# Miniprotein binders against q9h3h3: the designs that were tried, part 180

Target 1, 235 residues: q9h3h3
Amino acid sequence: EDGFTAEHLAAEAMAADMDPWLVFDARTTPATELDAWLAKYPPSQVTRYGDPGSPNSEPVGWIAVYGQGYSPNSGDVQGLQAAWEALQTSGRPITPGTLRQLAITHHVLSGKWLMHLAPGFKLDHAWAGIARAVVEGQLQVAKVSPRAKEGGRQVICVYTDDFTDRLGVLEADSAIRAAGIKCLLTYKPDVYTYLGIYRANRWHLCPTLYESRFQLGGSARGSRVLDRANNVELT

## First folded at step 11 (miniprotein)

Design WD28
Fold by ESMFold2-Fast, scan of step 11:
Structure WD28 (fold): chain B 235 residues (1-235), chain A 85 residues (1-85)
Amino acid sequence: as target 1 above (235 residues)
Amino acid sequence: DREELIRRFERLVRRAEELLRRAEEALKRGDLETAEELIFYALMQLKLAAWIAEELGDPELLRRVEELVRRAERLLEEVERLKRE
């Protein structure tokens, strides 16, 4: 069921957030140290729960890079959760537009571009490109999941301040593409995460607000970004 | 916020300039595929920069974007020429 799947995903996300993170913080660390840090902690080799044969012996929840100007602001999450409970009991339709207004009212505006890649050279290369873009000031903050037990893809998350700001979302997409990333990207607002809305949910909402596909063929060149919530092409 | 839009504009323009510089180096190496790809990445940045310049209503910012678009178009024409020979 939707409820059970959402609970499982929420538990996994909470565990990762609570475990230690490996962080390159450009606010306190010189940019010249980034390449050595990336070589020490390639995400394809960093294990989720630690292994003597990996770069880490202890659990790692996320590998992250913070930009020079990064200032975390999650908004009023408690107010958002209270308003969400009130919305569910009100009988008012639960739609993408209703969630957008809830997020705006409570200043819970951050979101992220996601890319899923198999463990290996391509993942490590993509992460290095993203990390350099963050340290150079082209992106604000990013993180990548460590390697789970055997198998499964890893995820790179590239954050933006405001999912309702089309230009900001598109600017981040263009920076990701300029870093050499060509795979499918999907954008998810953090409001969905805070409210426990994932792929399967009882309201049948699509948690993906934007989708980016890269095309270099014919007359169509570059990213095509779709606003999936409103079914509108942005580029 | 006007100040934030100007900061975004400058980031996009600087990114486009670096991409075009890398494209010129790729052309010097004879790497036409890489050069073409970098030119299109630059044009993506410039498209967004143009939208910001239009929103700000600043003719000087728009002229800066137009100059870089023309530079990208000249490089793309050179790639096209070399591919034909």
Scores: ipSAE 0.270, ipTM 0.712, lowest interface PAE 4.4, mean pLDDT 85

Design WD29
Fold by ESMFold2-Fast, scan of step 11:
Structure WD29 (fold): chain B 235 residues (1-235), chain A 85 residues (1-85)
Amino acid sequence: as target 1 above (235 residues)
Amino acid sequence: DREELIRRFERLVRRAEELLRRAEEALKRGDLETAEELIYYALMQLKLAAWIAEELGDPELLRRVEELVRRAERLLEEVERLKRE
């Protein structure tokens, strides 16, 4: 992930998860309030640690939208972490298949489509589209990072319940595209995030499972999803 | 889980229907670019719905998808026609 160490990236992720979130929760808030909420908290203007002149005076870890049917299930993360430590100590190979099995055993199945966009109108517009899709029931849950002091791109994460369910992953991709998103998307299972597997990991694992490219023109009409581990086109 | 697949199928079909409705509205406004994009988004939903219908082996579900695909194709033909004007 852009040259940071796995330890540093894990620490930053933990800090963001522990800091307060700005949440639109469609389970308890009428959908009619979404547009006002989006106007109040555009992600290009919400700052990570708070700033006079931004919408927030206090730190914000994530800006999130929960769908009406959203039911969080992180699985047994403690059991996953204990089993991971045991696996590293054992002589068993650490492969995508081993991690998949570990995730299944401990019910840590969620994953996410990631898109990275520069701060500005395009980011805010993309987030608004995703947020509306979540509130309308086309997607289950999504979050976007606040603006960092250093600048750089922000990330929108769109979650699915089960990374082993290819159809569910593809369905989410199609809903993201229907929301008007045209940039490159990559899919990462949350088990990799919990275990600190990033670009430069010790086990040489690809940090993403799927990649989605969108194209209209030249007989290419829609999303092309690649299974990066097996190098197989799914669509 | 058969019931889960049926639920997903219905969600995809409803999404496609809404996209095609919006495409027709865009066509009425003369917004050919938006209409074309919405039709392709609808076809993406229908492709996945067809895979589910085939997995379920349900000819009625497949017929529903095929009818919506034909509707999408007719709208694309209309977009092409209007572009030539």
Scores: ipSAE 0.317, ipTM 0.743, lowest interface PAE 4.1, mean pLDDT 86

Design WD3
Fold by ESMFold2-Fast, scan of step 11:
Structure WD3 (fold): chain B 235 residues (1-235), chain A 85 residues (1-85)
Amino acid sequence: as target 1 above (235 residues)
Amino acid sequence: DREELIRRFERLVRRAEELLRRAEEALKRGDLETAEELIIYALMQLSLAAWIAEELGDPELLRRVEELVRRAERLLEEVERLKRE
């Protein structure tokens, strides 16, 4: 059950990564063109496998915006995967600490804030806010999933370069909030994604490091970020 | 990297200043909800800037953050005052 579910999720993620992406690249495209691009490709209408009635006739894996300073660095993913296989066959305990060490050793440090929203105006509005923050330099890179044929929520992913850099993770949270996002956010290191570790895994690992809740009213206002593993509030 | 922390600090302070400027414009328009949101966002930026100032051990950087926090608090007080009307 756990193994099968993780394999299925990993296969879907791999397929999305391999299919074509719709990209607004601020390194080569003027910021003045962003609003027209957002209007052309609202994520609530872009379909995963294409449809004559949608903005795309061909499959789309992701809709992404790259910041002006974006420089991709995935680290040594192949070395990470080989080391992970060796760890599994070694019989040694698998813990969050051992995965953190594997990630550091192989420089697979990126991570992302995730938000899940139903297709519609709120999703498109949230994505537009995030995209503008990326193009204006408050965030580095973001992507949003296209609409799946079976329906359900879509995900916006906002990336940071180093999940071990707590300040950087919190800075991204703050920028997401300043972009107008008020929903629940969760932060996941890409090491878990590359290794196919999801919610129900046989190692009983929680792939979510942080959770962010936002409140405007009352005596406590602003973002509350929780370190999920240690159950400690950072803000 | 000390230089990286200083760049992050200046970026956060600059963002907070812009958010507070936009909050003042929202208040002039009578848009209390937008003003409140912008002030809260500015305070979030300033909290992170304070963490960097503490890490760097620089009292002048902390003084700059405190000055902007006081400005944000004055604006938030004005929002609360206007909401009572």
Scores: ipSAE 0.359, ipTM 0.775, lowest interface PAE 3.3, mean pLDDT 87

Design WD30
Fold by ESMFold2-Fast, scan of step 11:
Structure WD30 (fold): chain B 235 residues (1-235), chain A 85 residues (1-85)
Amino acid sequence: as target 1 above (235 residues)
Amino acid sequence: DREELIRRFERLVRRAEELLRRAEEALKRGDLETAEELIMYALMQLKLAAWIAEELGDPELLRRVEELVRRAERLLEEVERLKRE
């Protein structure tokens, strides 16, 4: 049952990546145009498969903002996938350490902070804050899912270059918080996404490495970041 | 890489300085809630900068962070004082 769910989620993710994206690219577009672009494409109104009543009549896989210094590096995803198929066929144990080794070997190091929000004002406001932080250079790249036909939460993904770099992951968390984001955040390495490993997976792996909760007031002001793998609070 | 850590340190310190400048402006116009939030964000940046300074073993970088932490704490004291009014 886990296999069926993971296959379905992987197919949806692949379709979204292959469908057209709405992109604000700060490398080629002046920052002064961002507010108009955000007003034109609020994620709560952009539909996954297009609708005459929405900003888009055609399918949209993702809505993304690229920072001025953004340099895409997905690593060798093809080599990673081939090695994963070989590992599955080998009968060797599949563990978090095994996936980390595959990711390092194939230079598939990126990861992302995720936040899940219901369609509406709070989602659009959160996305605007993240988009401005990206264009201002505080974050490198982010994307948000369009609205599904039947409804449900949408996801904002904020990327970092290297999931093995704790300081970089924490720096991104701090920048997200400074952008006005107060909801729960979880951090997932892209290696899990490329291999189609989600919460309910055959190997019972937890794809979430970090969790961030934000508190206003009290003795410890700011975010509390938990290292899920080691069950240790970092902040 | 030492140079990359120094670039990260400078980025975090620069962000904290900007957040504190915005907090001071919020205080001038009596916006205590915004000021407190901005000071908190600055302290979050400075905590990471302190970790980098300690990792680099550079007392001058740590001294710079400590000065900004003191400035942030002074602003928080002012927020608390004004809330009592």
Scores: ipSAE 0.390, ipTM 0.781, lowest interface PAE 3.4, mean pLDDT 87

Design WD31
Fold by ESMFold2-Fast, scan of step 11:
Structure WD31 (fold): chain B 235 residues (1-235), chain A 85 residues (1-85)
Amino acid sequence: as target 1 above (235 residues)
Amino acid sequence: DREELIRRFERLVRRAEELLRRAEEALKRGDLETAEELIIFALMQLKLAAWIAEELGDPELLRRVEELVRRAERLLEEVERLKRE
């Protein structure tokens, strides 16, 4: 796992929002069709800009699965950006706390657990597990990046409604683990993405709010979740 | 919201119960590695459920979690016993 690479991939993932998506929408599609859809569009083979040898000939920004209860709410992103410019002009300290308050004020509360995997069987298997958890109602919504032209790791994003709701964030982590995922996970609030908080940012902020590591050994078996902003273990 | 916390508690408990059921099935098949992982996943759900029960101040909910934790620990002891054989 590479935290620096993870932040760069997350930024690229956000840019892909404007291109067409391949979507399995459980609100309108029977769950019985999921396995065929996953076989048709394995993320290790779907290419970002299209390729005759891939399942897609046209660009694909994201491959996504929407749960039955999924109801998108991105908040007031425009107001958030205006307030961010005002904050920077004001000379007030830029801290995790001030970003949290801006997010709350403008209702930009969603966030996501991120996992980065190389193209191949393990990525496709992990995505299938996550997709099934979404369709079964254990998670709300998830997406995975298509394969980049230059290669490199792909990212699976598993969203939660409210990054300030610690129980909700931890509950999503536990559901991801129960789906068979054992790799490093990092959690990033969407407000950080909108405001350009990445590794080596000028404010010296940690680009992810939470980190989850899974282990089977020792007295701390299971998921260990760290609040990186406050340097406090949550589990 | 108390109602929301209760709904979350019940979902975590149901998930733990299903994971333990699957762990028992894996154990019957002799799949010790899968059984161990499922038990650990179940304990993770129960840890969150216990926190909710504590926040609600409800000893009955905490007792329900403790019963499932004891079941999970017994299964884990069985897995470890079989691994030694």
Scores: ipSAE 0.452, ipTM 0.810, lowest interface PAE 2.9, mean pLDDT 86

Design WD32
Fold by ESMFold2-Fast, scan of step 11:
Structure WD32 (fold): chain B 235 residues (1-235), chain A 85 residues (1-85)
Amino acid sequence: as target 1 above (235 residues)
Amino acid sequence: DREELIRRFERLVRRAEELLRRAEEALKRGDLETAEELIIWALMQLKLAAWIAEELGDPELLRRVEELVRRAERLLEEVERLKRE
């Protein structure tokens, strides 16, 4: 992710979204089949563009698990993009607040908790925990990236319906932690993704809205969630 | 809305109850580290449930959370006691 332009990262993300996905859909598939599916498609072994030696011979953009009650709603992405172009030409300040308002106006409300892990047992174990939480109804939907040809860390994305619903974001964090996840988590509203805003952007915006750190010891046991946009501790 | 908040409250409480049940099982096995982790996760759920109960202004819901928090705190004290032994 470092060393690439926002345009390059946006193109990579679009290509992954357009390529085929490996999906366990709890709306149509019995929960009893999950363990076999996870064993067949461990994310550390599924390759981005296919390989005869991997579980897949064809390209895979994402490996996903849909919960029983999952109902996708992307909002008005086209209207959001048009409004974003207008905002850029208006001369008005481009701030986290103005992006938040654009997202609300166009109902582009979804967001995701992100965790980055190296390929291996810890990644596969973390994904299995998340997938079980989704199938059990504790999370709504999640996906994990396949192994890239260039190597590097893979990402697990756990989605929430509405990034402005602070309680919902925190509830998802608590469910991720209860699934055994102890690594750093960062939360990004999908509005930033749809507009191609990544860490090194020309507007100097931080696309990370929330950050979650976990600890068992010391004065702050459990999950500490920081609202990066407003610089407020939530927990 | 109120119905959505009640649904979220019940989900958080159910999750906390299951985590505390597993924590008790871990304690019976002598697995103090797992028990501590499960109790901390349960307390995180209960903190969010308390916020919902307070927003709803329902004293029965708040009482339910307070009972589970007390149970979790007793279990955590037992874990800490056993670790000192």
Scores: ipSAE 0.274, ipTM 0.722, lowest interface PAE 4.8, mean pLDDT 86

Design WD33
Fold by ESMFold2-Fast, scan of step 11:
Structure WD33 (fold): chain B 235 residues (1-235), chain A 85 residues (1-85)
Amino acid sequence: as target 1 above (235 residues)
Amino acid sequence: DREELIRRFERLVRRAEELLRRAEEALKRGDLETAEELIIHALMQLKLAAWIAEELGDPELLRRVEELVRRAERLLEEVERLKRE
């Protein structure tokens, strides 16, 4: 996804959201079925547009796991979009704080930790760890992209209910780390996605709120979480 | 609200205690790498618990966290000592 424009990235995201999803829903499926489901649908083998040689013959937009307590709330996206148009007309500065206020007013609060991994064993292993954490109740919900026809990295998204709840965001980071994940993580609020805040956006905003790095050795052990907007270390 | 913060605190403390118990078992088996990782994860849970205790202004909750942090630090020192041997 490096080198793609914001418009191209938004179009691809919309297409994936509209295509069918492969879902393990812990609200209706016993936890004992998870390992078989993960074996049937490893993300490195599930193809974006289907292939007789893969687990899927039909297009798949996302592979997802819903926790037992998962209760989706997208907020008032229509109201958010109308208010965004008004904000751009008002002459008020477009800053992280202004977007935060807009999101709060319209209850568009969800966000996600992102990790990008190449197709293969490490991706499948990381996804299995995340999926188990979701089913066990340590995380709320997660999804992973299928394998693209042209290759490239796949993304695992781990959602939290409220990006303004800093503690909740950090609790999710901690649970991801406890699941065995050691790679770089970045956190993005869904309001940024709805409003087209990607790399190279016209307002020059950082497209992510937080960055998490994990290390066991040296002077800074554990998870180091950086507030990207304010350039402040939280941990 | 206050009740939700207390529930989150207790959840984090319980997770940390379980991670430390698993770390002690790993240490007993000579699995120093696993023990170290589990201790670091426990410390991460405890840091979040400390923030909640500070937000609540409850010195007893903070004391409970500090006691577990000291236990985790002692285990980590033991891991580092054994790795040198």
Scores: ipSAE 0.229, ipTM 0.697, lowest interface PAE 5.2, mean pLDDT 86

Design WD34
Fold by ESMFold2-Fast, scan of step 11:
Order: structure tokens, then C-alpha cells, then sequence
Structure WD34 (fold): chain B 235 residues (1-235), chain A 85 residues (1-85)
């Protein structure tokens, strides 16, 4: 379930990032090819370490879709990590504000909406909706984890360029919902991932900045987005 | 900067218009559940567009959002009416 330490989660993330990715790149591939690609690589069937019976015989770290306008910019991750070591040595408190300052200084601004779904048709359907939104230009880039040998839920990550751009974060949420996604979403800045801020971190920081809940009925229709860092409802 | 906000506004409005067009098609087919979902998605886009219009201080942009919100609310009322039948 959620029994892993921050160090173990960081090691798994590093391994996935370093292993090969299956990518549909809308910058170089026509949108008409997407449906065939999705049928070839449904995330519920793509295995993390490869299997002759799956679509992949070799390890796959992530399955990704790049939008036509996607331009990757991870910022200065090396500078960020050096500054992080200095911060830990300095005795200064480690807070969301301090991490935000480090991220801005080193231009490590990207972040992502996360959704966790069980392997199966519903996961594949959700991923197809997200992938279509990316190729159509409603979202910039997304990825989904392959099926782990140990089982468990898979994660879809939908990226935004700048976690400090609140409107951009909300715009991505609205596009995810319009793609048919109704489950709980949480938003995590990539700086937290690079610095190993996960569940059960030693600084007791919430590992996500925003939370989105969706409902069609009742008194509050649509998305309700909570800013967890400041405990303020945005929508 | 102002140009970027205007581009974001136009993107949200265009998205809302397409969602409402699809909602009208769903209503014509008698697919009330799909129509309702699409209207709610459109209203979410318009909420963000209104925020941008207010930040820009442009009454014409806000008027455009309010017109689309009124159209969405009328469609939602039609969905409710048909559900009662």
C-alpha cells in the first residue's frame, strides 16, 4: 500500500525516469495515428520490466504523450540539488515557502496533476481521454505508469509548465475534467519530486500543493480545488 | 503579458463554446446525462475566463463570458425540465 520510505520512492522514480519511454510525440506524428498507438500500448497491458506476452519485451519506465507545442524545460536541477544540500546544512527551516524560493531561483517550475487508478478498462479509457486532450492542444504533456509486476494502482501525470501560475494549474484541472475524469486529483510540483518530498518525509510537509474534487450534482457543481499549502479554496 | 492573458481568455471561451455546442447535440439526441456533464464542463471554463476578464478590467470580455454563462444556464434548465418528464 503506502509502506515505502521517501528514499525507496525516490529510487523507484529515478529508475522509471532512466528506463526507456514509449512516446507519442504530436510534434512529429500526425494526430490521426493516436488511436492506433493507444490500441497498441494500453497502460493496463504494458509491463514495467517487459514480458513476451505484453506489448513490450523490454522495460518501460513511462508511457507519454507530447503535445504539438510541448517544449521541455526542467530548469537547473543540478543547481537546485546543490542549494538543497546547503539549505539542509544551514539549519534554516524547511517549509513550502523555502522550497518555492529554491524552485524559482533555479527555474524548476513544472508540476503535475496526479490520478491513481486500478489497472483495467477504466484506466485505459481515462488515459485515452487525457492523450486525446494533449494531442488536441487542451493539455501540454502527460504520462502514465506501466503495470508493475507487484500490482497496485497506476498513475497518470498531467503536467503544467509553472506550479506558481495558479491559473495555469486550474486551467489544466478544467481540461482534465472535460476529458471525462471524475476521480480525485492531487497536484505536485516537480521540485518536490527532485528533492525527495514524498509521503512520510522527515519535514512533515504535505507532498501535494493542490487537491481537486469533482461532482456533477449537489450545491457545489464542478471542480473544487483546495490550495493545501495555504488551506484556501480556489474554486 | 496582456497579450498572453487575452490568448488564454480566447482559448477558454473557444473551449466553452465547443462544449456547449456538443451539449446541444446531446440534448437533441435525448442524452440528458451527457448534456448535463458538458454544460458543467463549459461553466468551469467560463469561470476561469471570467477571472481573466476581471483581471484585465475589460467589460466587453466580461460581457462575452456572461452571455455564454446565460446560455449554459438555459441549457441546464432545459435538462432539468426534460428529466422531470
Amino acid sequence: as target 1 above (235 residues)
Amino acid sequence: DREELIRRFERLVRRAEELLRRAEEALKRGDLETAEELIIYALMQLKLAAFIAEELGDPELLRRVEELVRRAERLLEEVERLKRE
Scores: ipSAE 0.427, ipTM 0.802, lowest interface PAE 2.9, mean pLDDT 87

Design WD35
Fold by ESMFold2-Fast, scan of step 11:
Structure WD35 (fold): chain B 235 residues (1-235), chain A 85 residues (1-85)
Amino acid sequence: as target 1 above (235 residues)
Amino acid sequence: DREELIRRFERLVRRAEELLRRAEEALKRGDLETAEELIIYALMQLKLAAYIAEELGDPELLRRVEELVRRAERLLEEVERLKRE
């Protein structure tokens, strides 16, 4: 998705957040109902804008699973946006460190591991694994995009509470891998999403903080997590 | 918070022990690919446990991790041996 502009990606994200979500909420729904829910709403078949042949007739922005202990805390997003405007006006350099400072100050700490998969069995299987891990308490929250009208890859987002808690980020990576996920993962703090930091952004920032690659064979088995901003391997 | 780090450490170690037990069972039934995956997952848990032990400055916790890492490595060597046969 190297060809899309940052503005286009931000607009699409906003629209999805505003549209209705399909949610399995483990705080109020027995875990025994998960398999039926997953069968009813496989992400490869749920359509972004609804259609007669899909599980949904109305638009769906996201398909989500909330863990039993899930307690959302978005922080002070309005204060973050005001501070962001002031930072841009100040002429001070806009860097990963500066954005981290704004996020901490305004308690906008959540972040997410991202995986992009083509519509089909592998996507549905990966999502089912992640959803079970969430309901079983190994992960806190996850969501997956519905199938877009034009096709293209779908994204699974697995959230952590605090992107500055490096160990927590690594624990989530480990749990994703134990759920059977072997594809490339990248980690993005929600502060970047709120401020519109995507590919080809005006400030030339890398849109993700971490990258996880997994392999079973060879001399370096398991996850290799790279801190992209500092070019340092964490594992 | 020290108490929270200790809880995280114990959770990671318990998960690694369970993964290794399942790996041994897979190995007994000749499911080498499943055994290998479970061992690798266990090693990933143990690597994080080692980071916590180091942060806590507790050499006994680190020794516990190293013991489990050695067990995992022995199982992985057995998997590789059986795959060559």
Scores: ipSAE 0.314, ipTM 0.740, lowest interface PAE 3.8, mean pLDDT 86

Design WD36
Fold by ESMFold2-Fast, scan of step 11:
Structure WD36 (fold): chain B 235 residues (1-235), chain A 85 residues (1-85)
Amino acid sequence: as target 1 above (235 residues)
Amino acid sequence: DREELIRRFERLVRRAEELLRRAEEALKRGDLETAEELIIYALMQLKLAALIAEELGDPELLRRVEELVRRAERLLEEVERLKRE
């Protein structure tokens, strides 16, 4: 979160999803073309709304890489949204467990590891590492935001297909680290995104389930994944 | 579920073995920083494999993980030794 309201964040997310995406699709494109594609579209230089001086003259909502085995399944998002509105009207308690159950019932299970990086070489290098991991089959799918007009950090999202599958979430973390990523990572189920729940929501829900920190030195070497809600270390 | 856990275990072990193979190659080239990172990535795979082996309660799977962990730790000690010299 950049300190914007939930309505502002939801509107921006919808606009990005609706605008064109730059996609490297490993299901139909040879892996040998990836390096040229990454050189053509470094995320630090691709602009959100287009600029003659950038790689794009037209708006770009996201830059994405799809793995060979990627099979999108957003579940029943419309059913989820209707059930969420009904829940709010019902007077039943709104808790993390209630949201988890709604997500399971409507098969809205995907989630993502997030990393926020300033525009520049480190962002482009991190994205290249993630993209290669996706094309090599170590991750399923990833996307990165283009550079915004106001500046600020860009986000890389690395998706898993089921946020209730803790092992799958941890496997994705390990693959991200093996791709050379050393910064802080946070994990958010897409159900929170679809319902427009961000930090400081009125229900006091924490949309971040996990946090990953990485250390190469000392006795705590490797990735440390924390369950944010229960304050329990998983690795 | 059990078959899926076994498939995940084998995937993690296979990844760890490949990372350790690459780490040995990096070590032979004198690329100590790359070797260190690859060993740590391998240990991360093995940590997840150990969790699966514990869930399955299979002592043979745990033994396989422990052997690879010992190999990784020996390589990491060699990296630290070479960094001192």
Scores: ipSAE 0.403, ipTM 0.795, lowest interface PAE 3.1, mean pLDDT 87

Design WD37
Fold by ESMFold2-Fast, scan of step 11:
Formats: structure tokens, C-alpha cells, sequence
Structure WD37 (fold): chain B 235 residues (1-235), chain A 85 residues (1-85)
């Protein structure tokens, strides 16, 4: 969302992670129950802090779908944060490559494709498509933010296990597109989130590694994925 | 891991074949827009499969991808032809 500082965005993210989540877990729930669950909890109607007349009376941090093979691995986040403080004190350059090595050393490898949509039918439809792809095994895990009190765009996050696995990142992009998603996508490694790399950061780093655009016609038909750091097309 | 790459290759090829099958069904129904989208999705899967085949240095895997790409291209040409009618 535009206009927010990095500190404010980090505080919101921590609060959402700590509040209860609404989860469809395909490891323990039959796939046949998904459509009813999606109808009960459309993201455009689920409120962040609860509201009379919404599907939830209590706060909800995230709405998530876990695939059958989902196995969470956040790595050594504490070690990452300690090493980050040491790196900043050391005077060594802070670049995408340096952050990549820090992430590899501490096994903080997960990342996510992001899409931002206004509350409404298009958001709910996009989320339903992503959720079905997760339950069918084409994607591993995804979550979507609930509706904020004053509105604003909501975000759908589609996770991959390893942001350094370029092919895995591209495979997730292709599955998102096959689910009917046509809007702009950006990919952010979780290491950037843990270290507070957002827009207008002190090191002038792009807050995302990859960008995906989709077209059906012309010379650029299909998904075009760009490596933002190296300005290289991957597809 | 060679075994992991082979599993990923087979997964991508299976997805592409299913997308092309659905595209052919859409064409038979006269649903040109859906057919076109499905063919493009199949080509995206095949592009990734080709990258794996090249990394593995296996000409037989690359040949399989090329055969499916030709099928997808023929279907896309048919969609374009029918749009002009």
C-alpha cells in the first residue's frame, strides 16, 4: 500500500501473523469441502478485526490454503537477524547478492508471488482459482489478507520453497497463470520481509526479485518473467 | 538433483498434455478464447520443460518437448484461422 513507512508495514505484518488464521488444510480436509469453505470466507467480506455482519466476529490475520504436501520450513530466522545486524556494522556492501548469501547460510529460502487487488468480485474469484490450484497440487500454499477497516487493496501471496530455485519460481508463475490470473505479479523472498526491505529502503534495493506480466497476443504472448536485479528475461 | 529434475520434467509434460487435450475440446465446442488461453498455458509449461531437458543434456527429453510444441502451434494456427471466418 502506498504512503506507509517500512516500520508501519513491518508492524502490520507481525500483528497479522500473530492473530488467528482461517485455514483450509488439504492435508486433513477433503478437497470436496473447498467450495463451501470459499463461499463461507470470501476475502472481500472477511474483516481484519471482526465486524457484525461479516463472516468473522473475531480478528483474522490471514486466510490460507495448505496443499497436501505442504511442509513449512522458515529456516534460522534468529541467526539471519543476528548476521544482518553484524553485516550492517561491518561496512560490507549490502546488495541482492549479499542478502542471497545470508539467506542461503541461514536456510531462509522461502518466497512468494504477490498480487494486489481491490476488495470485490475479482479478488474473490482470483483467490478461489489460487485455492483450487493449491488443493489440486499445482501450487504448495497460499494466503490472502482480510479486508482492512478503511478499505484499500488486499494481497494474495503464493509461496515457493526456495527463491534461489529459479525453475520452481517460474513453475509457480505458470500455475498462477493457468488458474486464470492475468494481473501483474511480483516475487519477494521472505528474507527481504524478515529484514524489513520495503519500498524506499535505506540501501536502495528493489523490494522484489522478479516481475511477471501476462499477455495473450503479440510477440510477448504468455508469461514474461523479468529478473529485476539483472534486467534479464527468464521466459 | 537429477532425479528431482526428471520428476519436474515429467510433471510439466503431463500438465501440458492435459492443457492441450482441454484446448482441443474447447475448439470442438467453438470456444476460441478458452482454446487460445489453454494453448498458451501449455506452451508456458513446455518452455519450462525445455529448460530442464537442456540442463539435463538429454536429447530425447528435448525431442518430446518439441513434438508437443509443434502440436500446440498447430492448434494455435487453427484458432487463428477460425477467428478469421
Amino acid sequence: as target 1 above (235 residues)
Amino acid sequence: DREELIRRFERLVRRAEELLRRAEEALKRGDLETAEELIIYALMQLKLAAMIAEELGDPELLRRVEELVRRAERLLEEVERLKRE
Scores: ipSAE 0.550, ipTM 0.850, lowest interface PAE 2.2, mean pLDDT 88

